# VHH binders against Uncharacterized protein YDL144C: the designs that were tried, part 8

Target 1, 356 residues: Uncharacterized protein YDL144C, of Saccharomyces cerevisiae (q07589)
Amino acid sequence: MSRILVIGAGGVGVITALSLWLKKESDVSLVVRSDYDRVLKHGYTIESCDYGRLEGWRPHHIYSSVEDAASAADNQGYNYIVVTTKNIIDGPVNSRVSNIIRPVLEKNKELHGPQLTTHILLVQNGIDIEKEIWAEFPREQYRYTVLSGIQLIGSTKIGSGHISQVGQDHLSCGAFDPQDAAAIQAANDFVRMYSNEGQNFVEFDPRVRYSRWKKLLYNAAINTSTALVGLDVPRCLEFGVNKKSTEIEVFHPAMREIIAIAASEGIIIEEEFITMFTEITRKKVFKPSMCVDCEKGQLMELEVILGNPIRIAKRNGVATPTLSILYNLLVLVQAKLKERKGLLKFDEKTATLVDE

## First folded at step 18 (VHH; from v3 with G106H)

Design w4
Fold by OpenDDE, look of step 20:
Structure w4 (fold): chain B 356 residues (1-356), chain A 121 residues (1-121)
Amino acid sequence: as target 1 above (356 residues)
Amino acid sequence: EVQLVESGGGLVKPGGSLRLSCAASGFTFSDYVAAWFRQAPGKEREFVSAISSGGRTVYVDSVKGRFTISRDNAKNSLYLQMNSLRAEDTAVYYCAAKNPKTYKWHQWDYWGQGTLVTVSS
């Protein structure tokens, strides 16, 4: 039986763990940082559109930290690490994905050496998120694969040990490297272990890079814009000049820039998705995740959603006038959030950042 | 030997038209994504347009409506029809090909030597 460690106990992480647990084909561990004591004592209350209401639910194992998960006495190693935390490159060093997974990778290596391949599934937004892992863990020393998870789900932690899922879980899982046979197999295996027929939707993704660029049409244009202005998508559209300016001057240009960037690296995204993403959100009164994060005073996934695409654009000579403005303004918003959290210090006497 | 060879460059007046060709050899061109890049004097190389193996196309905004990328897989050829040319279109134009099944996302597999297009009155 595969041992799966889920890291991130937010709305997405808990439902991910639940889905795996319900399938009964894997041993499921969940890292619970802030709510550990409560969850340990009382379990989760889950209100799920996919699975109904659950009271007192726990996966097979819960841990207060990744280190504890790695050091567990009965630990035979983990076959999968599922990362559902936000990917915030410009966040605290300890929040980097490579640092988060390091204790488990090291333990797996110690226990089994080359005999165990750890499959790292990144259920995260953005592009080029796998590169950090490949850079930090040489393949000559570590045996692992990196898998992509693109999840569309409406799930939120609404209290300590309390999850509300109002949107069906759609997960696409594939290998970041399309030539990695082991990764491809691992992704297919995960799809199997994750699939609960009639409750969730999960599929193998043979075009991970394409899928991620496609999703960035939405995230880089709509998610970022809404975050900047603090509005839901319908208000963004309706409040525009003649109810058209937001779509014509912001959303579509941003999406076209993403398409151009993707194309510059040989990924061809259909322009029809511009219209598709605009129309599917036109009448949905909700704030996208990045907007919600900002409002809650949480750091945004800014670098993986906008920063990395813009870097690629610069490398390949693609003009990104719209994305660049969005990015640079949101960098300031992110900095403001960091300052409030004490992650940045500004000396008003010298009008300079305090060097750490 | 793998080769991409551009042709069709030359001097043209503003508002004029030019058709570039790229001939591929030594590999299965029909399986590749193909693209045009250009490099103006003193500037960095910039992406212009791409076409999938199936014929789907992408253009940067600066050339949209003026340039048309196409391919003939039977002839292992890539084309760029350039209409309404402007002075700012002056550049060496390069064709490139990429295997869509590889992870080399930041690298095109094959490049041509380029053909010079000069738009001047």
Scores: ipSAE 0.914, ipTM 0.974, lowest interface PAE 0.4, mean pLDDT 95
Fold by ESMFold2, look of step 18:
Structure w4 (fold): chain B 356 residues (1-356), chain A 121 residues (1-121)
Amino acid sequence: as target 1 above (356 residues)
Amino acid sequence: EVQLVESGGGLVKPGGSLRLSCAASGFTFSDYVAAWFRQAPGKEREFVSAISSGGRTVYVDSVKGRFTISRDNAKNSLYLQMNSLRAEDTAVYYCAAKNPKTYKWHQWDYWGQGTLVTVSS
């Protein structure tokens, strides 16, 4: 039976653990930080459009840290590590994905050496998110695969140990390396272990980089713009000059730049998606996730959504005037958030950043 | 044995036209995404246009409406029709191909040697 460790106990992570647990084909562990004591004593209360109301629910195991989860794997280890945390590579070093997963990878290596491959599933936004893992864990020293999870779920932690899922769970799972047979098999196995007939939707994704670049049209153009101005999509569109300037001068140019960057990497995204992504939330009065993060004073996934594609564009000689303006303004918003959280300090006498 | 060979470069006046060709051999060209890149003197190589195995195209904004990428899979050939040429189009133009099933960061599998396009009066 596959042993699965889910890291991140927000709305996404808890429903991920629940979906696996309900299928009854895996041993499900969850890392629960701030809510650990509450969940240990009383379990979760979950209100799910997919699974109904559950009270007192726990996965098979809960831990207060990844280190504790790794220690508990003393004689078996984990087959899967599912990372549902936000990927903020410009944030604190201990919150970087490589550092989060390292205790489990080291323990698996100690127990199994090369006989057991660890499957790392990244359920995170953006592109090039797997690059840190390849760089930090050389293949000659570690046995692992890296899998991609693109999830649309509408699930939120609304209180300590309390999860509300109002959007149906859609998961696309695939291998970052389409030539890695072990990764492909692991992704298909995860799809089967996650699938609850009639309750959720999960599919194998044979073209992970295509799927992530396609989603980036929305994330790099719309998620970013709404975060910058603190408005939902309908307001962004209606407040524009002649109700048109936002889509014509901001959204569409940003999306065309993403399409060109993807093409410079050999990934061809259909132009029809520009209109599709512009229209799907035109009449939906809610703030996209990056806008919500900023409003809550939380750091944004800025580098994986904008920084990484701009870096690729510079390498390949693709002009990004719209994306670059969005990025540079959002770098200032991110710095403002970091200053308020005590992660940056500005010396007003010298008008300079204080060294750490 | 794998080769991409560009041809059709030359000197043209602003507003003129030029057709570049790229002959592919030693691999199954029809399975590959193909692209044109260019490198102006003193600058880094930059992306111009790409075409999927199925014929879908992408262009950078600076060449849209002026350049047309196409392919003939029966002849293992890639083309770039360049109209309304400007001085800033002066560069060495490179043909490239990439297997869309290959997992490589920031790499194209094959590159040609380049063909020079000079746009001047």
Scores: ipSAE 0.796, ipTM 0.938, lowest interface PAE 1.0, mean pLDDT 91
Fold by OpenDDE, look of step 18:
Structure w4 (fold): chain B 356 residues (1-356), chain A 121 residues (1-121)
Amino acid sequence: as target 1 above (356 residues)
Amino acid sequence: EVQLVESGGGLVKPGGSLRLSCAASGFTFSDYVAAWFRQAPGKEREFVSAISSGGRTVYVDSVKGRFTISRDNAKNSLYLQMNSLRAEDTAVYYCAAKNPKTYKWHQWDYWGQGTLVTVSS
């Protein structure tokens, strides 16, 4: 039986753990940082559109930290690490994915050496998120694969130990490296272990890079724009000049730039998705994730959604006038959030950042 | 030996047209994504257009509506029809090919030597 560690106990993480648990094909551990005591004592209350109402639910194991999970009493390694936390490269160092997973990778290595391959599933937004892992953990020393999880779900932590899922779970899982046979197999295995027929939707993704770029049409254009202005998508569209300027002057140009960047590295995305992503949200009164994060005073996944694409654009000589404006303005918004959180210090006397 | 060879460059007046060709050899060109890049004097190389093995195309905004990328897999050839040429289109144009099944996202597998296009009155 596969041992799976889920890191991130938000709405997404808890439902992920629940789905795996319900399938009964894996031993499921969940890292619960902030709500550990409550969850330990009372379990989770979950209201799920996929699985109904659960009271007092717990996975097979709960841990207060990744370190504790790594030091589990059974001294068995984990086959999978599922990371559901936001990927915030410009956030605190301890929040970097490589640092988050390091204790488990180290323990797996210690316990089993080359006999255990750890499959790291990144259920995160953005592109080039796998590179951090590959850079930090040499393959000569560590046995692991990196898997992509692209998830569409409506799930939120609404209180301590309380989860509300109002949108069906859709997960696409694949290998970041399309030539990595082990990763491909691991992704397929995960799809099997995760699939609850009639409740969630999960599929193998044979084109992870394509899928990531495709999703960036939405995230890099619509999610970022809404975050910047603090509006839901319908208001963004309706409030535009003649109800057209937002779509024509912001969303579509941004999406076309993403398509161009993807193409510059040989990924061809269909232009039809420009219209599709605009239309799918045209009448849905909700704020995208980055917008919600910003409003809640939480750091956004800015670098993996805009920063990395722009870096690729620069490398490949693709003009990104729209994305660049969005990015540079949101960098300032992000900095504002950091300052409020005490992550940045600005000296008003000297009008300079205080060096740590 | 793998080779991409561009041709068709030359001097043209603004508003004129030019058709570039790229001949591939030494590999199965039909399985590859193909692209055109260009490098103007004193500038960095920039992406212009790409075409999938199946014929789907992408253009940067600066050339959209003016340039047409196409391929003939039977001839192992890539083309760039350039219409309504402008002075800013002056550059060395390179063809490139990439295997879509590999993870080398930031690198094209093969490059041509380039062909010079000069747009001048």
Scores: ipSAE 0.915, ipTM 0.974, lowest interface PAE 0.4, mean pLDDT 95

Design w4
Fold by ESMFold2, look of step 21:
Structure w4 (fold): chain B 356 residues (1-356), chain A 121 residues (1-121)
Amino acid sequence: as target 1 above (356 residues)
Amino acid sequence: EVQLVESGGGLVKPGGSLRLSCAASGFTFSDYVAAWFRQAPGKEREFVSAISSGGRTVYVDSVKGRFTISRDNAKNSLYLQMNSLRAEDTAVYYCAAKNPKTYKWHQWDYWGQGTLVTVSS
């Protein structure tokens, strides 16, 4: 029976753990941070469009930290680490994915050496998110694969230990390296362990890089724009000049820039997706995730969604006038969020940033 | 050994046209995404256009409507038809190929030596 550790207990992480638990093919552990005491005592209350109402629910194990989960692995370790936290590479260093997962990788190595391959599934937005893992964990010292999870789900924590899922779970899971047979097998195994026929939709993704660049059309153009102005997509479209300027002058140009950047990396995305992504939430009075994060005072996944593509564009000589304006304004929004959280300080007497 | 060899560069007046060719050998060209990059004097190399193995194309805005990328997989060849040329198009043009089925971080697998295009009155 595969032992699976889910890291991150927001709306996505809890439903991820629930889906695995319901299939009854894996031993499911969840790292619960701020809600740990509540969930330990009372379990989760879940209202799910996929699974119905549950009260008092827990996965097989819960832990208050990754370190505790790793220590509790006994002599078995974890086969999968499923990371559902936001990937905020410009945030605190201790919250970076490599630092979060390190205790589990070290414990697996201590227990099994090269005999256990750890499958690291990144259920996170953005491009180039796997590179930190490769950089921090040399293959000579660690046995692992890195898998991609592209999640489309409408699931939110609405209170301590309370989850509301109003959008059906769609998960696409695959290997970042399409030639890595072990990773491909691990991704297919995860699809099997996650799939609850008739209740969710789960598929193997044979082209994860293509899929991530394609989804970036929406994320880099729409998530970013809505976060900048604090509006849902319908309002962004209707408030534009002549009800057209937002899509014509912001969304479409940003998406065309992403298509060109992807092509400069050898990933060809059909232009028909520009229309598809513009229309998919046109009539949904719902704020995309980056906009919601900003409203909650939380740091945005700015670098993996917009910063990384722009760096690729600069390396390959692709012009990004629209993405660059969005990025540079959102860097200021991110700094404002960091200042509110005490992660940076501005000295108003000198009008300068304090270096600490 | 793998080779990509560009040809068709030369001197042309503004508003003129040129057709660049790239002959591929030593690998299965039909499995690869192919692209043109260019490097103007004193500038960094920049992406121009790419074409998938199945023939789908992407262009940067500055060349849309003027340049046409195409391929002939039976001849292992890549082409760039360049019309309405401008002084800003002056550069060494490079052919590149990348296997989309392999994991290779931010690199194209193969590059040609380049062919010079000069647009001047």
Scores: ipSAE 0.801, ipTM 0.939, lowest interface PAE 1.0, mean pLDDT 92

## First folded at step 20 (VHH; from w4 with K104R)

Design x1
Fold by ESMFold2, fold request of step 23:
Structure x1 (fold): chain B 356 residues (1-356), chain A 121 residues (1-121)
Amino acid sequence: as target 1 above (356 residues)
Amino acid sequence: EVQLVESGGGLVKPGGSLRLSCAASGFTFSDYVAAWFRQAPGKEREFVSAISSGGRTVYVDSVKGRFTISRDNAKNSLYLQMNSLRAEDTAVYYCAAKNPKTYRWHQWDYWGQGTLVTVSS
């Protein structure tokens, strides 16, 4: 049986662990940080539109840290590491994905050497998110693949050990390297282990880069705009000048810029998706994830959603006037969040940022 | 043995037109995304337009409505019809191709040597 470690016990991570557990084809471990004692003693209460109501539920194993999961006395290691945390590359160094997964990679290597290939599944937003992993873990020293998960789910932690899922779980999973046979097999295996017929929708993604650039139309234009202003999408649209300016002057131009950047990388996204993403969100009265993160005082996935595409655009000579304004304003919002968290300090006597 | 060879560059007055061609050989061109990039004197290479194997096109805003990218897979050729040329279009134009099924960060698989377009009075 595959041993799967799910990292991140928010709404997405818990439902991911539940779906794998229900299929009964894998040994499921979950890293539960702040809620560890509660979940250890009482389990989760889960209210899921897909999977029903569960009381006192636990996956096969829970741990309070990745380090504990890696050093567990059974000495078996993990076939999959499923990362469901936010990817905040401008955040604290110990929250970088490479640092989060390192204890597991080191332990797998110690226990199995080259005999165990570790499949790292990134269920995180953005583009170039796998680049850090390739850079930090030389293939001469580590045996792994990197997989992409694009998950569309409405699932929220609504209390200690309490998960509410109101939007159906849709997952597409594929290999970042579409010519890596081991990665392709691992992605197909994960699809099989995650699939619960009649309860969720999960598919193999043969074009991971295309899918991530396509999703970026929504993330870079809509998710970011709502985060900046603290409004759901219908309000953003209805409050615009003549009820039109938000889509015409913000959403659509930002999406067109993403399409040009993707094309400069050889990835052609159909312009029809500009209309599609705008229209499917027009009547949905809920705040997108980045908006919610900002309201909760949490750091945003700003660099993987906007920073990385803009850096690609600069390298390839693609103009991004709309994305650049959104990015620079959101950099200020991120700095405000960091200051409130004690990650930045401003000296009001000198009107300058405190170094170090 | 893989080649991309651009042609059709030259001197053109503002408002004029040119048609660039790129002849591909040594690979299955019809499987590739193809693109034009350009490099003005003293500047870095910049993206202009791309076309998928199936003919879907993307343009940067600065050339939309003036430039038309096209391909003829039977002739292994890529074209750029440039109309209403401006001084800022002066550059060496490069043909590029990328297999959309391969995994490479920020790389095109093949590049031509370029053809010079000068837009001058």
Scores: ipSAE 0.763, ipTM 0.929, lowest interface PAE 1.2, mean pLDDT 91
Fold by ESMFold2, fold request of step 23:
Structure x1 (fold): chain B 356 residues (1-356), chain A 121 residues (1-121)
Amino acid sequence: as target 1 above (356 residues)
Amino acid sequence: EVQLVESGGGLVKPGGSLRLSCAASGFTFSDYVAAWFRQAPGKEREFVSAISSGGRTVYVDSVKGRFTISRDNAKNSLYLQMNSLRAEDTAVYYCAAKNPKTYRWHQWDYWGQGTLVTVSS
């Protein structure tokens, strides 16, 4: 049985663990931080459009930290590390993905050396998210693959140990390196272990970079705009000048800029997706994830969604007037969130940021 | 030996037209995404337009409606028809190709040596 460690126990992580557990083809561990004691004693209450209502549910193992999970794998190690946390490059250093997964990679290496390949599945938004992994873990010292999970799911933690899934799970899983046979095999194996036919939708993604740039049309234009103004998508569209200015002057120009940046990287995205992403949530009164993060006082995935594409645009000489104003305003929103969390200090006497 | 060779550059008046060509050899051009970049004097290289193996095109906003990228896979050639030229279009124009199936961080596989376009009265 494949031994799978899921890191992150939000709405996505818990449903990920549940889907794997229901298939009965893997040994499923979940890192449950703030809710650990509650889940240990009572299990999860899950209301799922895919799986129905479950009470008192736990995966095969739960841990309060990644370090504890790594120690508990004494003679076995983990075949997969599934990262479902938000990727916040400008956040706390100990929350960086490389630092989160390091205890497992070190333990696997200690236990098995080259005989165990660690499959790292990043179920996170954005582009260039795998770059840190390649940089921090030299291939001559560590044996691993890096996999991409693009997930569309409406699943939220609504209380301690309580998950509400109102949107069906769609997962696309593939290898970041499309020429890495081991990664391709691991991605296909994960698809099989995750698939609950008739209940969820999961597929192998042969073109991970294309898929991530395509999703960025929505994330860089719509997710960001709703976060900036604190509105759901229908309100953003209806409140625009003549009920048109938001899509014509904000969403569509931002999406066209993403298409140009992707093309400057050799990735051609069909213009038809501009209309598709604008229309898919026109009548759905809910706030996208970045807007929800802001409302909860949580840091946004700003750098992987906007910062990285803009840096690529600067390197390749692609103009980004719409994306740049969105980014610079959201940098201020992110700083406001950081200040509220105590991650930044402003000295009002000197009107300056306090250096650490 | 892989080669991309641009041609068709020259001096042209504002409002005029030029057609650039790029001849590809030493690889299966039809499998590649192809693009034009340009570099104005004293500036960094910038993206202009790309075309997929199947003929889908993308343009930066500053050239839309004025420039047309095209390819002839039977002749292993890439073209850029430039109309309504402006002084700011003055640059060395580079042909580039990338295999969309390879995993390369932020780079194109092949580049030409460039052809100079000067837009001046």
Scores: ipSAE 0.769, ipTM 0.930, lowest interface PAE 1.1, mean pLDDT 92
Fold by OpenDDE, fold request of step 23:
Structure x1 (fold): chain B 356 residues (1-356), chain A 121 residues (1-121)
Amino acid sequence: as target 1 above (356 residues)
Amino acid sequence: EVQLVESGGGLVKPGGSLRLSCAASGFTFSDYVAAWFRQAPGKEREFVSAISSGGRTVYVDSVKGRFTISRDNAKNSLYLQMNSLRAEDTAVYYCAAKNPKTYRWHQWDYWGQGTLVTVSS
C-alpha cells in the first residue's frame, strides 16, 4: 500500500487527504500545522459537495510538522508527497517547496537509499515550479519524480478544523517531464488512488506544460489584475471604459502575451481559450484567489504566475508590455504585504530597505 | 544528419514583401513544432512565429497581420510570408524545430544557419 503524505491542511489539502482516504488504496498522512491540537482532539468537520457532511474525521495519521512526519518511529518512508501549499518563491525561506519536502526526502534516503523513489506531486499554480526541486536535489543523490497537479476546487478552511467544499474537485495529474516513465506511471497510479467515482473528477494529464501555460492565460491576466484593483471579475469588466477597456486593453493583451511566450518554447495554445476564459469570467461574480489573498494580507503566488513567464519571455525575446506592468506593480503590492508581516524592514530615516 | 536550411532572404524596400523558406532534413519534420526567430543587428534574438504539427499558428504582436507562417509537411518545409516590411524587420531570420514530446523547454532541438533580410530605402 502506498504511503502518501499530504502537506498543507487548508481546504484543498484536507479534501485531498479525504479523497485518498475514502478510496482506501493508500495510507494517508496529513501535516496539520496550525490546527493540530484541535484536529487531534476532535477531528475535522467537513461539509463537502462531493462527500457530504463528515464529523470528527481524521486521516490515518496526522502530524504537527513535516519534520514530525518524517521522524515518525514507525515510518517506512513515504511513496508520495502531495504539496498543496501556495508556491511563494519570494516568501519565507522555510516556505519554499524544496525546504518543505526536504525532511521527508532525507528520511526516505536514509531509510531506503536508491530503492525508494519518492513521487512529489505539486498541486500548485504557475510554471517552472519543478525547477526548484530539480536544482536543489541532484538526481545522482536522490531518487524522486516530480508530478504536476492542476486542481479546480471550491474548498476553504472556514474555521479551526472546519472545511467547506462548495465546488467539485477536478484534478489533472501528470509528469513534468514527459519522458520520465517512472513519473508517468506514478501519476497514473495517483489518479487511480485518488479517484472516487461519482464524487470527484480525476484525469491523467499527458501535456503538463501545455496545461500550465493554458491556465496561465487566466492566472496571469485575470487573477493578477483583480488582485491589483481589489474587484471581482464582473466588476472589472463592467467598470471599464465603455465596458470594454478591461477586456481589450488588459485581459486580452496579457493572454496574448502568455500565448506568445508559450509559443516561443514550442507550446502552442489555441487563441480560442482567450474567448473561453473571458466568457467564463463574465458570468461569475467572484474574486479570484490572488485577489482574496491580497485582501486577507496573504502573500501572492506572484513569481510562479508572472515572474517565471516574464523570465522566459526575456530569454526568448518576447515582448510583454502588459504582463510587465502588472508584474512590477504587484511586486510592490507583495512588498507591502511583506512589510506588514515583518518580512521586510524599511528604514524611514534613510528611506532604504534594511538588508538582512 | 539533421539540417535546417533557410532561404529567401535579401534586400527589400519598406512596404515590400519576401517569402522565406526553411528546408528540413534528417528527421521527421511533420512531428515537430516549427518556429521563426530573428536577430537584428546589435539586438538579442527574438521569437517571431510558431506553427504546430497540425497547423496552429502563433505570432508576436509586432508581426501580426503582416507575416504568415505555414508549413508543408510533405516537403519538409517551413515558410514565412512577410508583407508590409519595415526597417525594424531587418534581421537574420532563423528557423527552428522542437519535438513536443521532449522536456527541454528552454531550447529548441534544431536550428538553421539563418538568412539575412534587409529592409532599406
Scores: ipSAE 0.916, ipTM 0.974, lowest interface PAE 0.4, mean pLDDT 95

